# Designs tried in a protein design chat: miniprotein binders against b1l550. Part 68

Target 1, 279 residues: b1l550
Amino acid sequence: MRLPEELLERARDIHSEAPSHRIKLDRVGSFGLKVPVEFKGFLLLAEADVWVSLPEGRRGVDLSRQVEAIYELSNPPKDPFSLCREAAISLLEKLNYADSSGVSIRFDAPLQDGESLKYYGVEISSIASDEIINKIRVEILGMTACPCTAELIRAYKSSEIAATHTQRSLGILEVSTKAEHPDPDKLASIIERAMSSPLRTYTKRPDEGGLVIRSLSNARLAEDVVREMIHLFLEEFGHLPEDTHILAAVRSMESVHMHDIYAERSFSLDEIRKEISSH

## First folded at step 9 (miniprotein)

Design fc11
Fold by ESMFold2-Fast, scan of step 9:
Structure fc11 (fold): chain B 279 residues (1-279), chain A 82 residues (1-82)
Amino acid sequence: as target 1 above (279 residues)
Amino acid sequence: DPVEEAKDYFEYAKWLIDLAEDLLEEGDVEWAAELYKDALEFLELALEIAIEAGNEELIKEIKEEIERVKKLIEELEKKLKG
């Protein structure tokens, strides 16, 4: 069902009409776009959301301009950080009625693990208005174990008890800053160092025993892991602007129960420095 | 009870040593070295508690194991380097 060009032009203009109700919308755009990115030598297929604010007097956004903004910047594929920032700026330039724009890009990042690769989750965003706010979230699986002397003794007497002392835990670091996006590999490293032990992509039977024992010898509560992540974050990224906001969290996936254990702390760099320096 | 606590850590360390010896027999020198290091940490913890408890025979036994494990770690690290 082809339409004449004059009807197609008239249809595009409908977005500039007055809406039925004069209400501002915060985020309107294209969600779930597939975009190729180049990350540290790897070509990856990422998922992107692009959006702009919509003023109270305008009926709709020009979705074709949003898709063009990200796709013209993704060919040839480039690093997802530059793509995120440049696309957010481009959206605001192309859609002059918007007072803010944003881009989010999600992908599984490869991390070298011996001769194999393991993957961790990365989500980055850039939100543009009168300034740019960059956000990054890193999620990686590791192992945790409860530090209990009685459990250690039971583990010594029984391999079954030793196995139940460990569980998979998801470590999460989220950073929102006016500075450049932090390096996700460094955030992933902080999370893994805070855990009882990292998870391996490839495990032999002896390696499996070693991971359980390592977790047990370096036993940490979810609360311990969150505090250690914050400590390690401040060592590596304490130079970021004082209004940088961080979320540190651990979700421990308990094998025996249907419930998970969760520990979290949100803070600004200014807030946490004052708290730590108090005594 | 600090004597029982020291014995518990000492027994756990011996279990780790047994596992390290099994890994050495399988040829996994790197993992064995790491398990011996983990065992050493628990042996040192057991020693501190045994000293507080004043049990001289237990202190002696733990010190002998610490010295043995330290030598094993040095030997394995030389093999990994070379």
Scores: ipSAE 0.000, ipTM 0.122, lowest interface PAE 16.5, mean pLDDT 78

Design fc12
Fold by ESMFold2-Fast, scan of step 9:
Structure fc12 (fold): chain B 279 residues (1-279), chain A 82 residues (1-82)
Amino acid sequence: as target 1 above (279 residues)
Amino acid sequence: DPVEEAKEYFEWAKFLIDDAEYLLEKGDVEDAAEYYKFALEWLEDALEIAIEAGNEELIKEIKEEIERVKKLIEELEKKLKG
């Protein structure tokens, strides 16, 4: 049934009306949009969230303008970093009542693994206001072997159950900077190098034994992995702006327990340099 | 869940349609036509996913909306070329 024209005009203005409570909202937007992106020669289907700040005097946000902003910039597909940055800027231009805007794009990034591909998780965002802040989070699975397990093998070298005790671990690096997004492949490489061994896409039975032996030879606590990730990050990205913020974390999935082990450290480059120099 | 994925694409297409309708009421025929074209691309993607999912009700709803939007685009393009 077609609504009366009077009601249609009123309905279209609902977002510009005063709210029942004069409260500013930090993020209002369209979440879970599907967008095509081009990443290092691959066409991928990514998920995007777009949002803007909402002033205390305005009831709602025009969500259609947000979808249009990212859709126009995603056709033809382009790299997700440019898309993220350009869409955040476009949102502020299109929605002039907003003080800030943001775009987040998530996808599984392909990484060459012998003759096949493995995947790691990437989430990037750009938040625009008077300046632009770029964030990237990389998650990749690897293997760890507890030093306690290695010690058990030394003490009880005939015990096969102790010899095979390893666990999967999820390594996480998150960077927030006023500079361009760091290369996610380099972040993934840092995480993998910090672990006992990487995971393979496909492993024959003999290769499984090799991974376990390598993990046991390079036994590391989750705490060890986090410290190594920070060390390797500073070697590769230590020249980013001093106010760059980093989160380094590891979640070890204990296969013989019903719980996980988690270790993390958040820091700015300024903070970590002072800490290291103080001994 | 391909049904939920198809619904998501359909929802975003509807938001683009709402904005196209607003532009049309303002007399911005050229921009309205462009928004409807964006919506049509999302609707076509939603239809592909809905067909894969085998949800007959959703397929029908999306097809009806595609037909409606195509007719609107034709009408607006005739205004722009006349």
Scores: ipSAE 0.000, ipTM 0.091, lowest interface PAE 25.0, mean pLDDT 78

Design fc13
Fold by ESMFold2-Fast, scan of step 9:
Structure fc13 (fold): chain B 279 residues (1-279), chain A 81 residues (1-81)
Amino acid sequence: as target 1 above (279 residues)
Amino acid sequence: SEKEKAEELIWEAYKLFLEAFELREEGNYEEAIKKYEEAAKKYEEAAELYKKLGDTERAEFALEWAKLAREYAEELRKELE
């Protein structure tokens, strides 16, 4: 049974029709795609989101063309930075009705930890319009030790032994820039150095004791960690363009509380430089 | 070690996957299909070793790559029709 020619001639491109309401949408696309990437010698299966802006006069986007764009560029697997930038540009070229396009790629990055590997979270994005903005977010767990509890115990006992509670803390650095994506391993290193001590995947008992003692000797508030992260970031990445925007944050999973402690600061390089130079 | 053998299988599979892609770009679909299928088999072998080692995450990763290789082979079989 064939469809009547009348019906075939009346078949419309639904996506190019006028919408029910003339409202622009900022991000329309395919989210949660699985894409292979090569990261520093590791083959990883990453998760990707691809999107474009949708003008107020168009009903929908061509989702098939979005998926084709990223898969064409992910075969063979390549580094997630190039994939992100090239796919965002390709989307904008293929979908000419869009004012902007974007690609985000998420994966757990391996990091050498003695004889084993540990993992930290990475999300890379590129947003294309008349310019390209590159964003990277790195999240890594470390240890912090409470200086307030240490001081209370020291004052109460007059003890030579520093005592306090330790907890896992999640450090976060997010960077948006017109330059290339910063190296995520360097961002992870900044976060770990700002903590009381790094968190290890596996330690022998003597090494474990050393990490605890180091943490106790470097007791830090979440607020202290954020300030140190910003200081270390400026030492490593102060050369980036002045309009580079950074988010530095710490979420401390307090072992003696039922809730978490959170500290953050957002800033541009121009803003923070003026703030620091005033004193 | 079993871990080193699994890592080696992943890299061998990846090389085959890249060879298949190059053959695909050249229009040599029959040879590309064979290389994708060889890659899938090695990824599956790596997955089995990772399962044996209790590394469920890397086993799952290897199986996802095997699936991708087989999907690419199937796309090329359709092109030959």
Scores: ipSAE 0.005, ipTM 0.251, lowest interface PAE 10.3, mean pLDDT 79

Design fc14
Fold by ESMFold2-Fast, scan of step 9:
Structure fc14 (fold): chain B 279 residues (1-279), chain A 81 residues (1-81)
Amino acid sequence: as target 1 above (279 residues)
Amino acid sequence: SEKEKAWELIEEAFKLFWEAEKLREEGNYEEAIKKYEEAAKKYEEAAELYKKLGDTERAEYALDLAKFAREEAEWLRKELE
């Protein structure tokens, strides 16, 4: 069932009215839109949020114009980075009462793992105002092992004891920059290299034993993993603008405890370089 | 080629899925359900062709998209009840 044309015109007028209270809103928009994107030769169905700022004198935003903007830019499907930036700019052009706009696009990115694919989480955003800020967040699962288990390898007489000291960990890298979005595959690689070992999609009994032994020989606390992720990030992306902000984090599902351990560090490139050079 | 036909089916399925999303935003749930189901069928056809080509990765991905489209249609059917 569709609304009559007269009702659609009246709804448009209502949004232009004065609000009940003269309060600015930071983000108003359409959240949870399904949008096709093309990523590295795959056509993916992504989830998008689009928003604009709303001035204190205006009652509402025109949500239909937001959906139209995304429709126009996503047909044919394009890469999610260009879609994100172009949609944020288009929203400011279409909704001239707004001071800022933003677009976030989320999808599971395919990554080659032997003869199969595994997936890691990607969220990208572009926020437009007088300038454009690009954000990317990558999340990928790996394995960690406590350094004290290295002692167990030397004295150990049972494989079951060693196995109780490995755990799944979620690695997180988030980057906010005035430059182009960093390549998510490179961010995922940094996270996996910082871990004790990566998780495999196709793991057989022999490979499972190998992962446990590998993790134990490369034992790292969540705190160690975060520091290593920062070190590897600086090696790969130290060329980004000095005001680039990074969040590096690990959430470890402790095998000994029913609760998780979490370690993080947020920093700008300027801050971290001053910290390192002061030693 | 079979690879080009599989890709064309994915593109057609994406267009149908997008039409379903637009109809859903407009509150036209009955038409949205039909478009989601049409999209799922095209994704499944593409998956079959990719599987015949030995492209198991794209076949698996196309089946995931088909499943997602069918789940969206099911959710809307429940909303209409």
Scores: ipSAE 0.000, ipTM 0.274, lowest interface PAE 15.4, mean pLDDT 78

Design fc15
Fold by ESMFold2-Fast, scan of step 9:
Structure fc15 (fold): chain B 279 residues (1-279), chain A 81 residues (1-81)
Amino acid sequence: as target 1 above (279 residues)
Amino acid sequence: SEKEKAEELIKEAEKLFEEAEKLREEGNYEEAIWKYFEAAEKYYEAAWLYKKLGDTERAYEALEKAFEAWERAEELRKELE
């Protein structure tokens, strides 16, 4: 559904008028757009947000130009990293009153798990101004187990006790950098390696037993998982610019308790290296 | 011609979509998801060919079908999680 050109032209006239109050807005745009992307050989339906800054002297933005910017670049479908960066640049070029632009693209990324696929969450952003800042957030489910209860469980040889002392946990890594977006598969791998055990799409009785045993053998608190994620991140991505910002977090989801446990750390590469070297 | 290619892509997409529907009814969700994505890809390609030909009406019809196929794949994916 396209609006008539007369309505679009009139809307542009209105948007260039003085606003009721001379207040700058940080983000104005089209949110929840559906865009096709190609990710590592898969055609996926992603959800995109596009926005620009709006100066205090202008009433509104040209929304049709925003939508055109991303859809022109999605023909044919391309990788979400290039789409995100190119669309952010295009928005700033098309809407010359803006000081900054941004694009976020969200999708669930397939990850091979034996003969099946499992999925993990990905959100990619590019924010353009005098420079480009690239952001990526990866979320994936796994298992954690309390170290202090692992020995008790082994002593009793009870799966019921083991079930009580293991939990599903969501691992989160978010990176903001002036360099290229980190590979989300590598970020997902870091999260899974930091946890006691990954979750699988299909679970057979032998596989299920293996996951429980692995979790108990690699018993880790949420706090332990966050520290391990940071350690593994530095090994894989320590080469990124020093002003790269990272968020590492874990949320443990308990069905038996009234609350979740949450642990996180935000840092720049410069900050964390100084902290580690001072010990 | 570009028009003939677009028409062939629509037929391929329709067949893939029907295969996905059958797999979904059989409870084979993983295979159904892939067939829906393949259908979406063919519909999307046809949409851009119609757009190049100036056939705006058929382009939007094909694009709508592509989005429908992708949405069905996403719904099934969430069921698996």
Scores: ipSAE 0.005, ipTM 0.322, lowest interface PAE 11.8, mean pLDDT 78

Design fc16
Fold by ESMFold2-Fast, scan of step 9:
Structure fc16 (fold): chain B 279 residues (1-279), chain A 81 residues (1-81)
Amino acid sequence: as target 1 above (279 residues)
Amino acid sequence: SEKEKAEELIKEAEKLFEEAEKLREEGNYEEAIEKYWEAAYKYLEAAELYEKLGDTERAWEAFRKAEEALERAWELRKELE
């Protein structure tokens, strides 16, 4: 008699069967995997999604092979950009019925903040087919101050230092490119520089007063912040391929309202250069 | 508390890792692989909790232990190939 393994090997391969309906699926895979990564000297626990396309004639994908592929590449822990790209390529090699594959990796990135650390959000992906497209999204909190309210208070009280509200604002930069992933620390820096002031992890009372005064002196609308982010992005990353696509956005958590203010612009490098050049 | 949960996960992971080592020594590779993976998952969960608590040193130690468990599992999988 044969071993149980031999019987299991001869069992029906459900995944290779014809489906109930001949419909192509864009993304089928293992989502929410926990993987260790090494990021700029830190060992971090990241969350990963891995997937492949599924042709109309095939019922399912081999999920175990997807999980094994990324875990084999994550030992020892490596930088999340290399892991993302290598895993996407490996998935296409291991699952030859797929015409595309993808990997997304999410983590909180440490950033030096005086004598302490703060964290900002990073999500990266690589999508492999006939070409590789790399995507990165960075989100970081900062402060903004309303210039309209500041001007009203200054006019009303004849004060040289306007007393007004400040609010938290979430800055967002997302880049999709055929080139390598942009450095997330540089993207985070662009966002912070575009805002009225950065948020600090640990602030003493004198430093807290300084942040408020700086914000009031550098008051910006959400619309101003988005435009400044785009300007600073073009200075740092204008060398990327012309078909690179960018999303710049800010969500201001307005302190005098129960709702938020949101401003965004999406564009390709080719589009924005033509727009800026048109007077 | 989050800290107590993280400490309990470390203890559970250590027991699973030790069980996997014994199974490996006995030549029961398939069950050893499963126990190594269970240990790795518990170490990773503990690491996440320590990171949320701001205890980066213990988070790093837990990640290293998870890496070790995963490495042992992949070594045995290659032997089965």
Scores: ipSAE 0.000, ipTM 0.191, lowest interface PAE 15.1, mean pLDDT 78

Design fc17
Fold by ESMFold2-Fast, scan of step 9:
Formats: sequence, C-alpha cells, structure tokens
Structure fc17 (fold): chain B 279 residues (1-279), chain A 81 residues (1-81)
Amino acid sequence: as target 1 above (279 residues)
Amino acid sequence: SEKEKAEWLIKFAEDLFEWAEELREEGNYEEAIKYYEWAAKEYEFAAELYKKLGDTERAEEALRKAKEARERAEELRKELE
C-alpha cells in the first residue's frame, strides 16, 4: 500500500526525536523482504534483511529509505554477492546517522545432481562500517553411519562390509572474511565430501542400494565429519586472510535415538594453523 | 557358501566402482580415488575366493576389474597434481 506524502513527513519527524532512553541499538531495519536474485544462471526469489545501527540520541530509522535502496539495486536481478555489498554501502551512504549497515540474503541454491537438481541452504551477508566484512553460511544434508556398530559387524563377519545404523546429518560451514565471499558450491562440496555419503534427489533401486552400502562402509562420527570439513576447507580456502573466521558444525539426526548429536568448532585461520603445527 | 560370498563381493565392488564413476563425473576427484581403491580391494578379495574355489576364469576377471579401478584412481591422482 502507498502512503500519503503528508503521513511520511510526520513519520520522519518522529524518527529524529530523542528516544525514551538514551541507548544505542546495533541493528534496526527491514527484515523478511522478498527480492529476486540471479545465481549461477538461475532466477531465484530470495529473502533479505537490511539494517543500520541507531545512535543513542535518535528515536528511529528511515525504513522507507532502506526498502528503496535494496529495491533500486535488485531490479534487474543481479548476483546476491554484489547485491549484498552494494546495498550495505548504499544504506550507510543514505542514512548518514548510522555508523554501520548490513544486508543478509537467504535462498535455496540449486546444485546439479545428474539429470535432476538438489538444493542446499545459503545465507550471504555484508556488514559495512570502516571496513566491509563478508559472511557466508552454507547448510547441506548428507548421510552418516555409526562406526562403532560397523566395526563390531565387520569383525564378526571378517569382511570390509559392515552393517550399522544410518542417519541424515546437516553439515554447516560459515565463513566471515574481509575478502570476497567464498564460492558456496565449493563449501557445499566440502561438506558432502566429509560425510559418509551425499543425499540425492533421484535414485533408482540399484543406485539406492549402492548409496546405502557406501555409507555403511564409510562410517563417520559427527566429530570425524567436522575434522574432515576443517581439513578440506584449509586445502581449498587456506589462501584467505589470516583473520578469517570459520564455523564448522554437524548435526546428526540419530536414527536410533530420540535426540540429535552435535559437533562444532569455531576458529580463525591464524589460530588453527598454530594448533595443527603444535606437538 | 564361499561361492555366494564371492558373488556378493563382486556385486559390492561393482557398486563401489559405479559410485566412484559418479563422483568423478561430479568433479569430486579426492572421494572418487578412495572409492576406486576400495572397489579394487573388494575385487581382489573376490578373486582370492574364486581362486580357492577353482574358478580361474572369474578370478582373472575380478583381477582385471581391480586393475581397471586402480588405474582410474592413478589417473585422477595425476589430475590433482
């Protein structure tokens, strides 16, 4: 709905008033905006949050200016990385009372899976102040299998083949850097390679049996998956600045339990290299 | 029976090889190498069982498939270098 000019003028006056309490706010903005983006040749409908910092002496932010900023940059649709960075900069320029701004864009990314597509979760952010910090989080489902039960069955049968329980596991990689955003397809690939097996959109009966057998034979603890993800991340992205921060995590939806298993490690590139090189 | 075990190992090795081919097509060379080597190992195990059963033809076929799997893994190692 379009609002009358007179009503908008009154709203702006309110925003410039002194607040009830002289407290700064870190993030104030428009959350849950629907914006089109172009990602690797696909036109996708993404969800965006835009915000700015609010100083202790100002009652509110100009929400209409935030919506206009991202709207102008999203038409025609562009890649979500450029949109994030350019919108964060634009917000900071348009709202001169703010010390920082941010934009977050979320979507399900398509990934080619044989003749079909599968999807993984992506969240891209840019936060602007004296510097720009770029963040990316990818989440993808895979399969894990319990190595403890597998080892018992393997020993009993004197075979390389093991029987054990399998479960879906959610792998998570989050990167915060002053460099450009890492390629989310590469992050998704790292997660899948660390798992016992990837999940597929389309599987025929024989292929399904093979997938299960492969998972059983490549049994991984959640802890194993996190360590492998970190190892693979360092091989692919060890070139990023030393102050780059990474979160690697796995949530295993245990098929034989009523609860999940969770494993996580947060680190900077500087920190992890020192740790790995120590005795 | 030993024969049923050998037949099952061949089928298992074939499944592992097919998965390695799939990983290769996706460009996941590191994982493809692991599954090719695993397929080779299971083919070699099946060949040993067939040899004990006196089935020389099936033993030789299994060893040929094991060699193919190891050659596929070596090709991918060279690509990664």
Scores: ipSAE 0.000, ipTM 0.121, lowest interface PAE 19.5, mean pLDDT 80

Design fc18
Fold by ESMFold2-Fast, scan of step 9:
Structure fc18 (fold): chain B 279 residues (1-279), chain A 81 residues (1-81)
Amino acid sequence: as target 1 above (279 residues)
Amino acid sequence: SEKEKAEELIKWAEYLFEFAEWLREEGNYEEAIEDYEFAAKWYEYAAELYKKLGDTERAEEALRKAKEARERAEELRKELE
């Protein structure tokens, strides 16, 4: 069960030994840790990964030091942004053989939806080396509809057929920056505003038909949604450093086929400004 | 017919206006603003069709309702800050 302390002290340090092959590893760590976080007044159970780089001359990492780094900083629970940044820095301090460290925290973020709550996906990361890079990914479901408003008016008596052209779509915004993490609620808002309509946790009234009519009134292709997301992002976050990298994407779960439609664009702020100004 | 299409557009605009009212009561102000604006657009489309039909009275009523929807959106925008 328990090993004597003297035996543990006398055991050879296997992690410090030379490996079978002198190959650097980019990420070695503890994945799938459960950690409590405080997010905008909510206590949430999040899932965390912590890692460090491993040099070619060292066999392994000290797992206990990695777990210690994040758990010491998570008690009492704190906001996931500070936790990511502080834990990544702490990992480099505790594991001096590493040239980089990282922490990623994932959770479902609550968002007020009338008298109830709905949830959207958040993944926050900090990667530390000689500098710190902060990443955030937000995913939220919405609704899209074929841009056939004129066609719908012509065929409105067959509205049940037109309604089958609505579908669920997943909007994605990912930001990598040397500045602070963008507010995920603002990123979620951008995605929802770019969609034909947001989704609801439940419908009390009027009814589900109202959401369908709204979607048809604001019909958008996946390509339209990505372009609108980028436009709205630049209005809200155009002040970030010019080397900030963004991914904007939409996955439309096509209701009339067995496959999905996917559209994306990745860019730096410097790149997109030059592109827009050339038109 | 054009008359039937205009009548259907009025129904769609009324559904969107009612839905925006519900969203406002639920505290979802940004979504309510958007749906009031969609209601206004559908009322405006109906007004165009009524004008083509020579139904000036119904066209004016639809435009009045469109204006009401836009004013509701602007009121919420002020509350949101």
Scores: ipSAE 0.005, ipTM 0.378, lowest interface PAE 11.6, mean pLDDT 81

Design fc19
Fold by ESMFold2-Fast, scan of step 9:
Structure fc19 (fold): chain B 279 residues (1-279), chain A 83 residues (1-83)
Amino acid sequence: as target 1 above (279 residues)
Amino acid sequence: SPEERVEELIWKAFELAYEAIELAEEGDLEEAVRLLEEAVKLLAEAVELSKEHNLPELLEFVRWLLKLAEYLLKKAEELLKKE
């Protein structure tokens, strides 16, 4: 079917025209694409954004080429890390006017939770130019038991207050590196181990009493959790390049307050090692 | 318009494929196969409609989506046979 192909070629001429204003754009692309991925034996439907830089002399990008770049690599479904990296490279090959390309893929990753599964958030990206920068962000909910919360519980004697001795906390680890994407399950494990205890979605034999007792015996401030996450990260991923950048953060959703507590630290591996060895 | 009809078929196929993947993850492979069969039918219709009305921007995109849906169907069928 050459006629439809010839019409596609002629339509692309519009994108090659001079724009109304000669201004470079940093990111132009297709956002919110649904793509199947295979993650650790699971077939998942992920969301992807794909983009390229657009030079000041070109009116538009070839959106069909962007979609082709990721979808060609999605059949059969493959791991989202390889898909992310390979699609970013493919975008530069298919769209030769671009100086850089990027792909971001978001999905909820399954994690074993007793006899059931729970999910944590993963967002990965690869930015390609003369080098490739890989970024991963993992977010997972856990439980913290604040020592200060115990004082409030002691002051109020009701059955409803028993639930407030623990609170949900969102742990965040974000890694940007020239190396391969870190394993998100290991990042999620670091976050959960840094917290008072993990949260569970559902199990056929839940031990909720044990979970609460664990949280109380391991009471932690948001600041404590961030420091522990950094410590555990260095033990697991200290081999990454020195210019690897990490963000560690915790958002504690305090059940007795109308506001959250937030703690974070960003650093390069070089910076943090020097800091720890100096103090 | 023909373009709107093709886009409608694509979105319906995506909805079915999304639901099928979720059902397959829950272990309901029979229903997943059924939904993927419907998705394949809709995308095949979208391919023919794109050819008939000479919609070059959509034709190659829909062809690729059809191949993906066929692959997902094949995988769901293979998993179902193992039960």
Scores: ipSAE 0.000, ipTM 0.159, lowest interface PAE 22.1, mean pLDDT 78

Design fc2
Fold by ESMFold2-Fast, scan of step 9:
Structure fc2 (fold): chain B 279 residues (1-279), chain A 82 residues (1-82)
Amino acid sequence: as target 1 above (279 residues)
Amino acid sequence: DPVEEADKYFLEAFKLIWEAIKLLDKGDVEKAAELYKKALELLEKALEIAIEAGNEDLIKYIKEIIEEVKKFIEELEKKLKG
């Protein structure tokens, strides 16, 4: 605290004043906080956002109390799932004028790939009100090949290798549930299997003789990848509550033009089961 | 292993297709058709391997390649008749 106590008390009083307009705000808080977390044996530097709802009769929120809520729970570094849930609950306890709170924590998760490590994106959220909603988003880059057989045959007429005719694609799975957060490693595995893209590390060289058939075997449209991700998700996580909401998406990056192909589907477990059973 | 075995037949088939395309560029339709037919035989061998291995994705892709090659052979034979 660098300010005299009397100035801090005055600032607190100002935030309690009536606003110029009686309008409720959904999210007010501290965004972009740097927080250490412990994830599966790794010490990682994560980025956190913390927020609360602000009622129509109150001018501002106590930002210092928000920062206290997460930092008190982050020393020593903690599992990001527990940190997320506990901080969201703590925010409501510390800021009793709020009817909801939330915490989001983002980091790059390590994944073992042969003798090396690769990283995939994770965002974990908890939103607290009368209930707690847990949300997780996993993003991982992979490769897909164009399924145009004629184009692959024509491309082979030069000294070009099949790998130069593949597309970089980002797979996305997002889950919102009243249950505990799904394991991000399992979500990452689903995305990678849907893409059928082998992970390439600096220590692993592909055999030249296998490249052509591997590219053909990996030939999938973004639409195909999304459908496969949904299928694999239901096999692994079909036990989650029926009101669990899922987003499955793929962004395929085209190198020739500066535009992407995007495919997505959002659904609840109840919705998708009814849809599949009707076919 | 089965994917690597199938790949050997694909590499040989694609080499023949590449040579056939060079012959078409030179106007030698008859020799090109013969090379495409030889490539088709190799692709059918790759399909046998994929079926024995039970690899559904590989079976589908090889069948798609075979259909494309068959269409090229039909077009080339039509030119030879005209």
Scores: ipSAE 0.000, ipTM 0.232, lowest interface PAE 13.0, mean pLDDT 77

